VH-VL binders against Tricalbin-3 (TCB3). Designs and how they scored, part 2

Target 1, 208 residues: Tricalbin-3 (TCB3), of Saccharomyces cerevisiae (q03640r272to479)
Amino acid sequence: RVESTTWLNSFLSKFWVIYMPVLSQQVKDNVNPQLAGVAPGYGIDALAIDEFTLGSKAPTIKGIKSYTKTGKNTVEMDWSFAFTPSDVSDMTATEAREKINPKISLGVTLGKSFVSKTMPILVEDINVAGKMRIKVEFGKAFPNIKIVSLQLLEPPLIDFALKPIGGDTLGLDVMSFLPGLKSFVKNIINSNIGPMLFPPNHLDINVE
Key: E = the ipSAE of ESMFold2; O = the ipSAE of OpenDDE; V2 = 0.75 times the mean of E and O plus 0.25 times the DockQ between their complexes.

## First folded at step 1 (VH-VL)

Design f09 (framework fv_fasinumab)
Fold by ESMFold2-Fast, scan of step 1:
Structure f09 (fold): chain C 208 residues (1-208), chain A 119 residues (1-119), chain B 107 residues (1-107)
Amino acid sequence: as target 1 above (208 residues)
Amino acid sequence: QVQLVQSGAEVKKPGASVKVSCKVSGYTFTDYYIHWVRQAPGKGLEWMGGVDPEDGETIYAQKFQGRVTMTEDTSTDTAYMELTSLRSEDTAVYYCATHYTFSWGMDVWGQGTLVTVSS
Amino acid sequence: DIQMTQSPSSLSASAGDRVTITCRASQGIRNDLGWYQQKPGKAPKRLIYAASSLQSGVPSRFSGSGSGTEFTLTISSLQPEDLASYYCLQHYSYPYTFGQGTKVEIK
């Protein structure tokens, strides 16, 4: 039937803060080369992630689960997840008090050497939600996990706002390129995770 | 691309046997069950049975028990359905199907194989 | 064996109409139910799995609901390409059983 996700949310929250610095560096290392490639298309000299942290709030796994029919040593579960790192409504008093705020910023640079100017663009109002199917296949001798398979049941909801600071100091028409930049960022996300996790694709993790 | 490709149409005499093949590509053949479903002309869908390609274990609908055999060849990623003692009422399109997106049921289907039993 | 009964056996509707097909199981099957579309001369295609989850690539006008013994497939705005037979399937226990099908015609 339906099972509580309380233990899973507790586990996830314990490891989120520890994992976040690793994730931050991986994102910068993988995304900044892609951003550098599009900078000339926007008429700018450089574009890069300046800061990246999703804060101390982990994604929440909702308590509504569905279990598909189990097969030969196989268990399938569907979980809903939500990630709103600036939202404190589901935090304990201690978590809210000691919260590390999310901060993601892009640096836009025009010029070089003595004539360069840089404007930050903040990424705010982040909201990610989706449904994930998890299949666990067990070995036959005791509870050996053989394979874990992950699949998103639908393309996830990904939304955010881009907020420039110091707008016109670079002489750019900031409002005219923000929608294009937002679409480009969403396309980077979809092109990187789509082939791996969007239906009908799935990711198999071999556990020995 | 995930696909199931079936063998071509067959014409058989009453009392003969037919063996339909289903070639799998685009996923690991042994990870998912292969189901067989038939449809007589102008009629609905009828589940016949399934096979686990990893260990060859089968389950058949009672109506076909004793007449049907479902097998697999992991060297060619091919599943087979053999039906014996054919009667005119066995004239049907035979489908193989799997649940590739690991939802139970059947989400990827072969194109179908028409088997005609005529006297 | 679990018996699956569909209603209606056939229906005729105009483009843009909302159509509803019902499927009843002879015993509780939780949400272990799928809906399949079969266009003339083609293999079946799954529309819905786990009673209410939309299969990837299927238009959002299709939706499923229900649990236990009573299930519904809804097409919110019928299109010409929806001319087909529709089948429910229970996969709660062996043998798997299909409903008898519903023919949807467009007038």
Scores: ipSAE 0.000, ipTM 0.426, lowest interface PAE 17.0, mean pLDDT 77

Design f10 (framework fv_fasinumab)
Fold by ESMFold2-Fast, scan of step 1:
Structure f10 (fold): chain C 208 residues (1-208), chain A 120 residues (1-120), chain B 107 residues (1-107)
Amino acid sequence: as target 1 above (208 residues)
Amino acid sequence: QVQLVQSGAEVKKPGASVKVSCKVSGYTLTEYSIHWVRQAPGKGLEWMGGFDPEDGETIYAQKFQGRVTMTEDTSTDTAYMELTSLRSEDTAVYYCATAGIYSYGPLDYWGQGTLVTVSS
Amino acid sequence: DIQMTQSPSSLSASAGDRVTITCRASQGIRNYLGWYQQKPGKAPKRLIYAASSLQSGVPSRFSGSGSGTEFTLTISSLQPEDLASYYCLQHNDYPYTFGQGTKVEIK
């Protein structure tokens, strides 16, 4: 049966405000070293995350399916989730001041030491959706949790738009390589998440 | 995989009510949100409403609010759309469509449609 | 309500032609846009979800692009079986709203 998600989404919204800054920092800290070791191609000499803030809008759970017969000490659930943060470029000045704003930007460097130029590209229109299987294994005494296992049931939908900013030269030159850059960015995301969560892999969290 | 089968055509007089059914098979109704869309003869598609599983509520388009009721019976995997106070301009083919909870985006599978004719 | 304006209202093209249909939203809808095909006398069928993702089983000649307020459905090489009406749908906000449709005929 699919359960009501109202209480869970209320909890996630409150938790997200606390955890999102930590998550944002962890992504930047883990991804930028990877990018420093890789040349993306498409005439790009360097790529880095300049800003990474996901904003105050939490991922939402759209449905939870619980399984009735899962074994002696296990509970199994399928969660459907979506993440669609708001874009600063769509906000009024008043809205931008009042709320915690999402902002993700990439620095793209073209050229060599003497002619090197870095251009910012905003990541907006973010839409992430997926289906995750959660298995909870209980220890000796219920409700003591022993292991929580997470697995994506299929590769998630990950989509976004790349929006260059910074003048006429950017608008003239950058547009030709944006589709390739978008593919490269999706590949980086999949290479970080895949070994952890894409089938047949799963993430086990041990809880005493 | 998912199949939606709707009830048969109906002929109603102005002022009457009509209740169209939509039986879901291939998965349980609880794994899908059901939305209703209508199409008047020779016209385009018009969204009427649907169940939002995120909030656990049914949302209706303002044009139909007060006249339409959408319900679901999970024990029979059947969704219903009842439209009251019928007018001649309600003559249309009525479709049910799924927004799979485990699918991307809405209206991914559609029923065959039910023609409702309102005439005196 | 978000208004979806679709163009052209109708078109006629030959087999093998490249066909484009445009959909414009009255406000930003991100990539919360789907494209639907309706053949005469049949129920609609989803072709594209999330503005650019191809529905399983749909031929690769169909593609979608765009974000925010401007969206395009492209048929790279029109086939006789593509005779149909095509609709865009925004699902960024309630109520969901369709474009008025584009009728595609083959010469």
Scores: ipSAE 0.005, ipTM 0.572, lowest interface PAE 10.5, mean pLDDT 80

Design i02 (framework fv_iratumumab)
Fold by ESMFold2-Fast, scan of step 1:
Structure i02 (fold): chain C 208 residues (1-208), chain A 119 residues (1-119), chain B 107 residues (1-107)
Amino acid sequence: as target 1 above (208 residues)
Amino acid sequence: QVQLQQWGAGLLKPSETLSLTCAVYGGSFSDYYWSWIRQPPGKGLEWIGDIYHSGSTNYNPSLKSRVTISVDTSKNQFSLKLNSVTAADTAVYYCARDLGYDSYYFDYWGQGSLVTVSS
Amino acid sequence: DIQMTQSPTSLSASVGDRVTITCRASQGISSWLTWYQQKPEKAPKSLIYAASSLQSGVPSRFSGSGSGTDFTLTISSLQPEDFATYYCQQYDSYPYTFGQGTRLEIK
């Protein structure tokens, strides 16, 4: 129902710009220690996220199936969403012109301190898609939201490309571990989101 | 061709638990919701509930306290349990495929299972 | 719950007749309505979805129209195999609800 998602997509795009800096810091704080822990296993001295922004383009809600009442003060909805932050085909000319592109880079460091060398790896072609169940529980006072519950109906599609930037020989060496690094990054995402959002789990957000 | 085959139940006494299973052949299981619908003899259709392959369920509020729908993705099966049955639960029970948010309707149905509740 | 009301509850007609069945929703459901045909001792068969889209394999004499709260199923030039019970169903919101049915009988 395009009509039922137009306002919601407008709201999400405005919220996304405000939330993105918070998300960026949370990801770095939680992921960089995990990356540092696996660096010795790849024969490198450091591995970390250098830059992280998903850009100004928010996830898009593609469809909503509403459950008008499943409990006395409860509304349920199934949302279909897609997140393609590099894609401009669904944007107005103004939106495309003002868009901030995603920029995610991983630093691979060889050596320590004074004699270290760092090669960046860009994350490109990000594509995330899934289906999410949202439950909204209302309070007795007009129209106070008590709890919002989020659950993914299945593990989402998460895809991206890793592209090294830098010298020829070092680039070739790193390309040997890129498939393993891509799998590891997907595993970090699934391990952090799974216990929270993958079935049969759900996340409860207490609004008031 | 997609085919739904169902089995279970039959003759029950009041207070017993109704149990039915539906198996899906010839098509994708994971892309659809799967529903149970019932029809008392000579009456209309009543939607009972649905399930997604992940185990996420929706139930008709009139039956929610007595109904459980479960899924076994390894066998492409889903099952209905209805507790504390009464004569009012006598009906033909159908399983059906629901296309979800893209094209909502029931396009394939099981053959139906008559469940009779009598003392 | 959204209440679906069909009219008439029963109808007698002859082969070749134009038959019209109506369905009214207690609140707006956009075009989220499906029409089913059910023959004795058999599961229902979907005829029309999204109020007006004909199912693959269903004869073109069946058509649907309407949006919001008022919907119509039309059978142009009734055939012998069309004598059955017809149901409308809304899928705008849970719980899904069906009309009470319209029984189409030979005159």
Scores: ipSAE 0.000, ipTM 0.440, lowest interface PAE 16.4, mean pLDDT 79

Design i04 (framework fv_iratumumab; at its last look DockQ between E and O 0.06; V2 from the best seeds 0.00; counts 0 for: pae E 8.8 > 2, off the site)
Fold by ESMFold2, look of step 2:
Structure i04 (fold): chain C 208 residues (1-208), chain A 118 residues (1-118), chain B 107 residues (1-107)
Amino acid sequence: as target 1 above (208 residues)
Amino acid sequence: QVQLQQWGAGLLKPSETLSLTCAVYGGSFSGYYWSWIRQPPGKGLEWIGDIYHSGSTNYNPSLKSRVTISVDTSKNQFSLKLNSVTAADTAVYYCARVDYSSEWFDSWGQGSLVTVSS
Amino acid sequence: DIQMTQSPTSLSASVGDRVTITCRASQGISSWLTWYQQKPEKAPKSLIYAASSLQSGVPSRFSGSGSGTDFTLTISSLQPEDFATYYCQQYESYPLTFGQGTRLEIK
C-alpha cells in the first residue's frame, strides 16, 4: 500500500531548482490580475503580490499509495506531501547556509481619500500539507510519458504568518487588519487551486 | 454571510431570450465561481454553467449553444442569457456560489420561476 | 456525462423511522458526491459533501457512505422537518449532474 519516497524526494530536490521559478511566475500571473480591481476591506484599498519566490527547499513527499487495476497504459498514485520552505530544522549547517530563502511580499495600499501609502507585508512561516493524486498516461513517443495529471484529494493545510515591514503608517493600527488580510489571502489561494486541482478539475501536463 | 438576490422576466414566449441577473451582497465577489442551476416544476436539478469573477466560463454541453453567462464586477453581479427558449425551458432558475475547497454550492439565490408559453 | 440514479424515487415513512436512500453513478466518481435536501418552494440545502462529510449545522442523524459508484444517505431517526426531496450530485467531472431525486413523504 505505502511505498518508499527516498528516490522521489531526491529527484524532486533536483527538479525544484528548475521548476520553482516557473511555478512562482505562474502564481503571480494567475493571481495578480484577480487582485487588480479588488479592495480587501479592513482599511486596505488595494493588494498586490510584489515579490514571489518559493526558495530552494523543495516540497517533501511523505508517502505514496499506488493503485492496482488502473486503466491500460496508466498509473495512479496518491502522494502525501509537505512544503515548509523556511524551516531549517531538518538541514545541516552547510545546507542552511546555502539555502535560498523564500521571499513573498504583498504590497498593501492603505488610505485612498487624501493620503495613500503602499507598504510591504511579508508572508513568512509557510506550512503546506496535503494529498495529491497523480495519474500518468504512457505513450510510444520518447520519453514514453504522454500526459501527467494532478489532482488534490482534500483541501490542503495552508498556514503562514504576516509581518508588516516599514515604519510609515497612516495612523492606522496595522495589527488590527492582519487577521482579515490573512483570511482574504486564504480565500484567494483556495479559489485558485480549486479550479485547477480540486474535482472536477485537474491539471494536465502534456509531455509529448 | 453572503446573500444572493436574483431577478429577471418571469414570462416569455417561444424564441425569446431568457435573461436573469444575480447580485451578491454581504461577502466577497472575487475569488469565487458563480453558477446557474435550473429545476423544471416537479422535476430534478440541472446544472447550466458557471463563471469565475475574471470571466472564465464552463457550460453544460447540452445548453452550450444557447447559453451565455457574464459578470459585472463593478456591480458584484453575474447574469444568465438563454437564447431561443421553448416550453422545455420552463423552470425555477437559481444562482449559487461555488466553494471548491470545503462545500460545493454553499449559498443559493431565492429562485426565479421562468415560464415559457406553449 | 456521468448519470446519477437514485433509488427509491419515492419513500413513505413515519417520524422515528430509519431510512436509506441510494445513489449510483454510471462510472467511478471516487468520493466526489454531495447530498442535498430540498423542501417545497425552497432552494436546495447541502447536507453532506465528499460522500460522508457532514456539513456544519446539519443534525448528526444524517450520515453518508460509499465510494466509487455506490453511495447511501441514511437518516437514523426521522424528524418532522426531514420530509423533503433529496438529491445526490457528482462533481468528479463536468458537466455536473444530479440524481433524479427521492421524495420522502409522511406515511
Scores: ipSAE 0.011, ipTM 0.583, lowest interface PAE 8.8, mean pLDDT 81
Fold by OpenDDE, look of step 2:
Structure i04 (fold): chain C 208 residues (1-208), chain A 118 residues (1-118), chain B 107 residues (1-107)
Amino acid sequence: as target 1 above (208 residues)
Amino acid sequence: QVQLQQWGAGLLKPSETLSLTCAVYGGSFSGYYWSWIRQPPGKGLEWIGDIYHSGSTNYNPSLKSRVTISVDTSKNQFSLKLNSVTAADTAVYYCARVDYSSEWFDSWGQGSLVTVSS
Amino acid sequence: DIQMTQSPTSLSASVGDRVTITCRASQGISSWLTWYQQKPEKAPKSLIYAASSLQSGVPSRFSGSGSGTDFTLTISSLQPEDFATYYCQQYESYPLTFGQGTRLEIK
């Protein structure tokens, strides 16, 4: 069954604004320790996340496939989603003006000779698309939701741009290692979400 | 493929506490309810209770006052304690996994016979 | 509590026979019923869930029907390995409850 996405997107938009600060902090707290001591290569000695927010624009659910109910308090759905924070085509002028843009700043430490220096690199033009299975478990008092289970049905398509800002490049061609850095970042993303969301794994959120 | 293994004391005296543990292998412990069911010799099945991996429990009212189900997520184990046992508690006890999408039991332990005798 | 009553308590049949077991709930349970098969000294095995959905790996000779209060498990052509005890179980509401069982014996 194909369901309407309008109400869901409305809800998701509200939820997203509330959830994003939490996510931002979690990402920093969890990912930076993983990055510690890891050299991405390409002349990069270290990488850290200095700033992380995906902004106020929520992902958009493009389609919903509902499955036959198998449990008394369980609904299973497949969602097709897209996340394009820079796209304001579906927003009013006011909404677009008030939108908080993503801010992701990477601290990239470059080594050359006997000197290492950290410079900021921004992540821009984020574009993500994918399919996710959503399982909702209702509480005893329907329609209260007890648990939401999330699972990616496939690796999401992730694209973004990297933009160095300011700083001394120490004579290095920053642009030359950006493709490698981009790949590294993608790998970090996958390595973190994989254990959580890729089959057979799933993320359970207790909302009761 | 998920596998459940049980262990615990099989012989008890009246008034003692039944203690059983179930370990989960080959599958995710998180995201499931885990249940205990018992079956007296030659009789039917009785649901005792269940526990979500986060610790939320449901108990059969007939046993609620005596039953405690606990979970150890670090070991992928959950346990059953039944206090003040009597001969009526003699049964084969099963641990089971509740289906992810519903509340039927899709995987079972091998069962543990617990006999209460003076 | 929701009481589940199976009928018959026991029956004898021959290989190839069509066998029907019924389960009645003391109140409406929609389609939230599971059928189990249990062989001696073994744990039950789920056959049918949601009253009519065949569990993966279960032979197609098994089928379930019904909704509300009256449910039926049917074995279209009994096989030697089908002699066992069968239980229905509701999961409409807590506490979860089982029928008293139906013992299917060889004639």
Scores: ipSAE 0.020, ipTM 0.535, lowest interface PAE 7.0, mean pLDDT 88
Fold by ESMFold2-Fast, scan of step 1:
Structure i04 (fold): chain C 208 residues (1-208), chain A 118 residues (1-118), chain B 107 residues (1-107)
Amino acid sequence: as target 1 above (208 residues)
Amino acid sequence: QVQLQQWGAGLLKPSETLSLTCAVYGGSFSGYYWSWIRQPPGKGLEWIGDIYHSGSTNYNPSLKSRVTISVDTSKNQFSLKLNSVTAADTAVYYCARVDYSSEWFDSWGQGSLVTVSS
Amino acid sequence: DIQMTQSPTSLSASVGDRVTITCRASQGISSWLTWYQQKPEKAPKSLIYAASSLQSGVPSRFSGSGSGTDFTLTISSLQPEDFATYYCQQYESYPLTFGQGTRLEIK
C-alpha cells in the first residue's frame, strides 16, 4: 500500500540513475534501424532518433494491489505507475540538485536527393502512465526469486509535445504535419512494447 | 475508423493452396497486428494467426505446418496462404485488426467463403 | 492450449428478459477475455474487452464480469436486435482460443 509504494519508489530512483544511460543507448540502437526501413508518410522521407536521454527522474509507483489466490509459490500484484521526467514535484533535495533533464530529439528528413534536408524536432512535456501486472515466482529457498513476469493491464497513456527547432524548414508548414508525426511515434512505441508487454505477451525476467 | 476489404479463391479442390488477401483503408497499417480467423459452416471461430507490419508472425500450432501469413506494406495489405487443403478447411475466413489501445479484434473484413470440394 | 467452454450452448428468451451467458477457462486468464456478438452471415462484433470494459457504441444493457476462470456476459433487458450467437475469447496466451458459442434464440 502507501508504505510499500514509498520504499519501492526510493529503490527505483536509485536504480534509475544507474540503468537509464544503458536503456537510452539500447532504445537508440534498436529503434533507428526500424525507422530506416519505414517511410512514415505525412510528407516525411526519413526519420531517426538523434538524441535519447530520459533524464534522472525515475518512474513513480502510484499504487499496488496484491492478490491472495495466485497459485503455488507465486505472488501477483498490479502496479500503477507514472513517468513525468520534467516534473520536480516530490523530488528530494539531492535529486533536485543532481537532476539531469530529459533530452529526446528526432531528425526529420524532408525531400529527396538534391533538395533533402533534416530538421530537428524536440520531444518535450513527456507524460506516461499505466498499469502493470507483476507475477513473482519463488524458488525452493524463500525468499529466492526465480522468475519475475511483467505484463501491461492496458495500453499505457503516452503523451508528449513535438517542438520543431526554428530556422530553415524548407518552406513547409511544419505545424500541419506534427499531429500525424505524433501518431506515428506513438505507434512505433506501441509496436516495440506490445510484443513484450501487451497481452497475450509478457516479459519474463529470470533472476535465479 | 478503419475498413478491411478481403478477396480470394472461393472454390478449391483437395490438395490445392488457399490464398486470400485483405486490404486496409482509412487508417494506419503500422502499430497493429493483423489476424486471420476462420469459421466452418455452423461451427465456432478458430484463430489462424497474426502478423505485424514488420513481418513478424504468430500461428496456431494446429495449422503452423500449412499456413503462411505475409504483408505488403506498400499496399497496406496482408495475405493468407494455406497449403494442402482438405474438406475440413471449408469455412468463412475473416481478416481482423488487433488494437492494443483499448480493444482486441476491433475491425473485421466482410468474410470470404472458401469451399473445398472435389 | 487454453480451452474456453460456454454455457448454455443455446437458450431461448423474450424481449425484455435478463439474459446471462457464462464462459469458463481451463486455466487462469486474469481479465484477458473479450465477448463478441455475431449475427447470421456477418462478421463478429466486439462487445466487451478486458472482461468488463464496454466497447464504444455498444448499448449499456450489455455488461461483463468475472476474472480468473469464470466469466459472465449479461444483457439486462433483451431487445429484438440482440438475438445472435455470442462468443468469448481469451488473450492471456497464444494460441488465441474462442468458446464454442451460445446461440440466443427468440422464444
Scores: ipSAE 0.006, ipTM 0.489, lowest interface PAE 9.9, mean pLDDT 81
ESMFold2 (binder alone), look of step 2: mean pLDDT 93; pTM 0.952

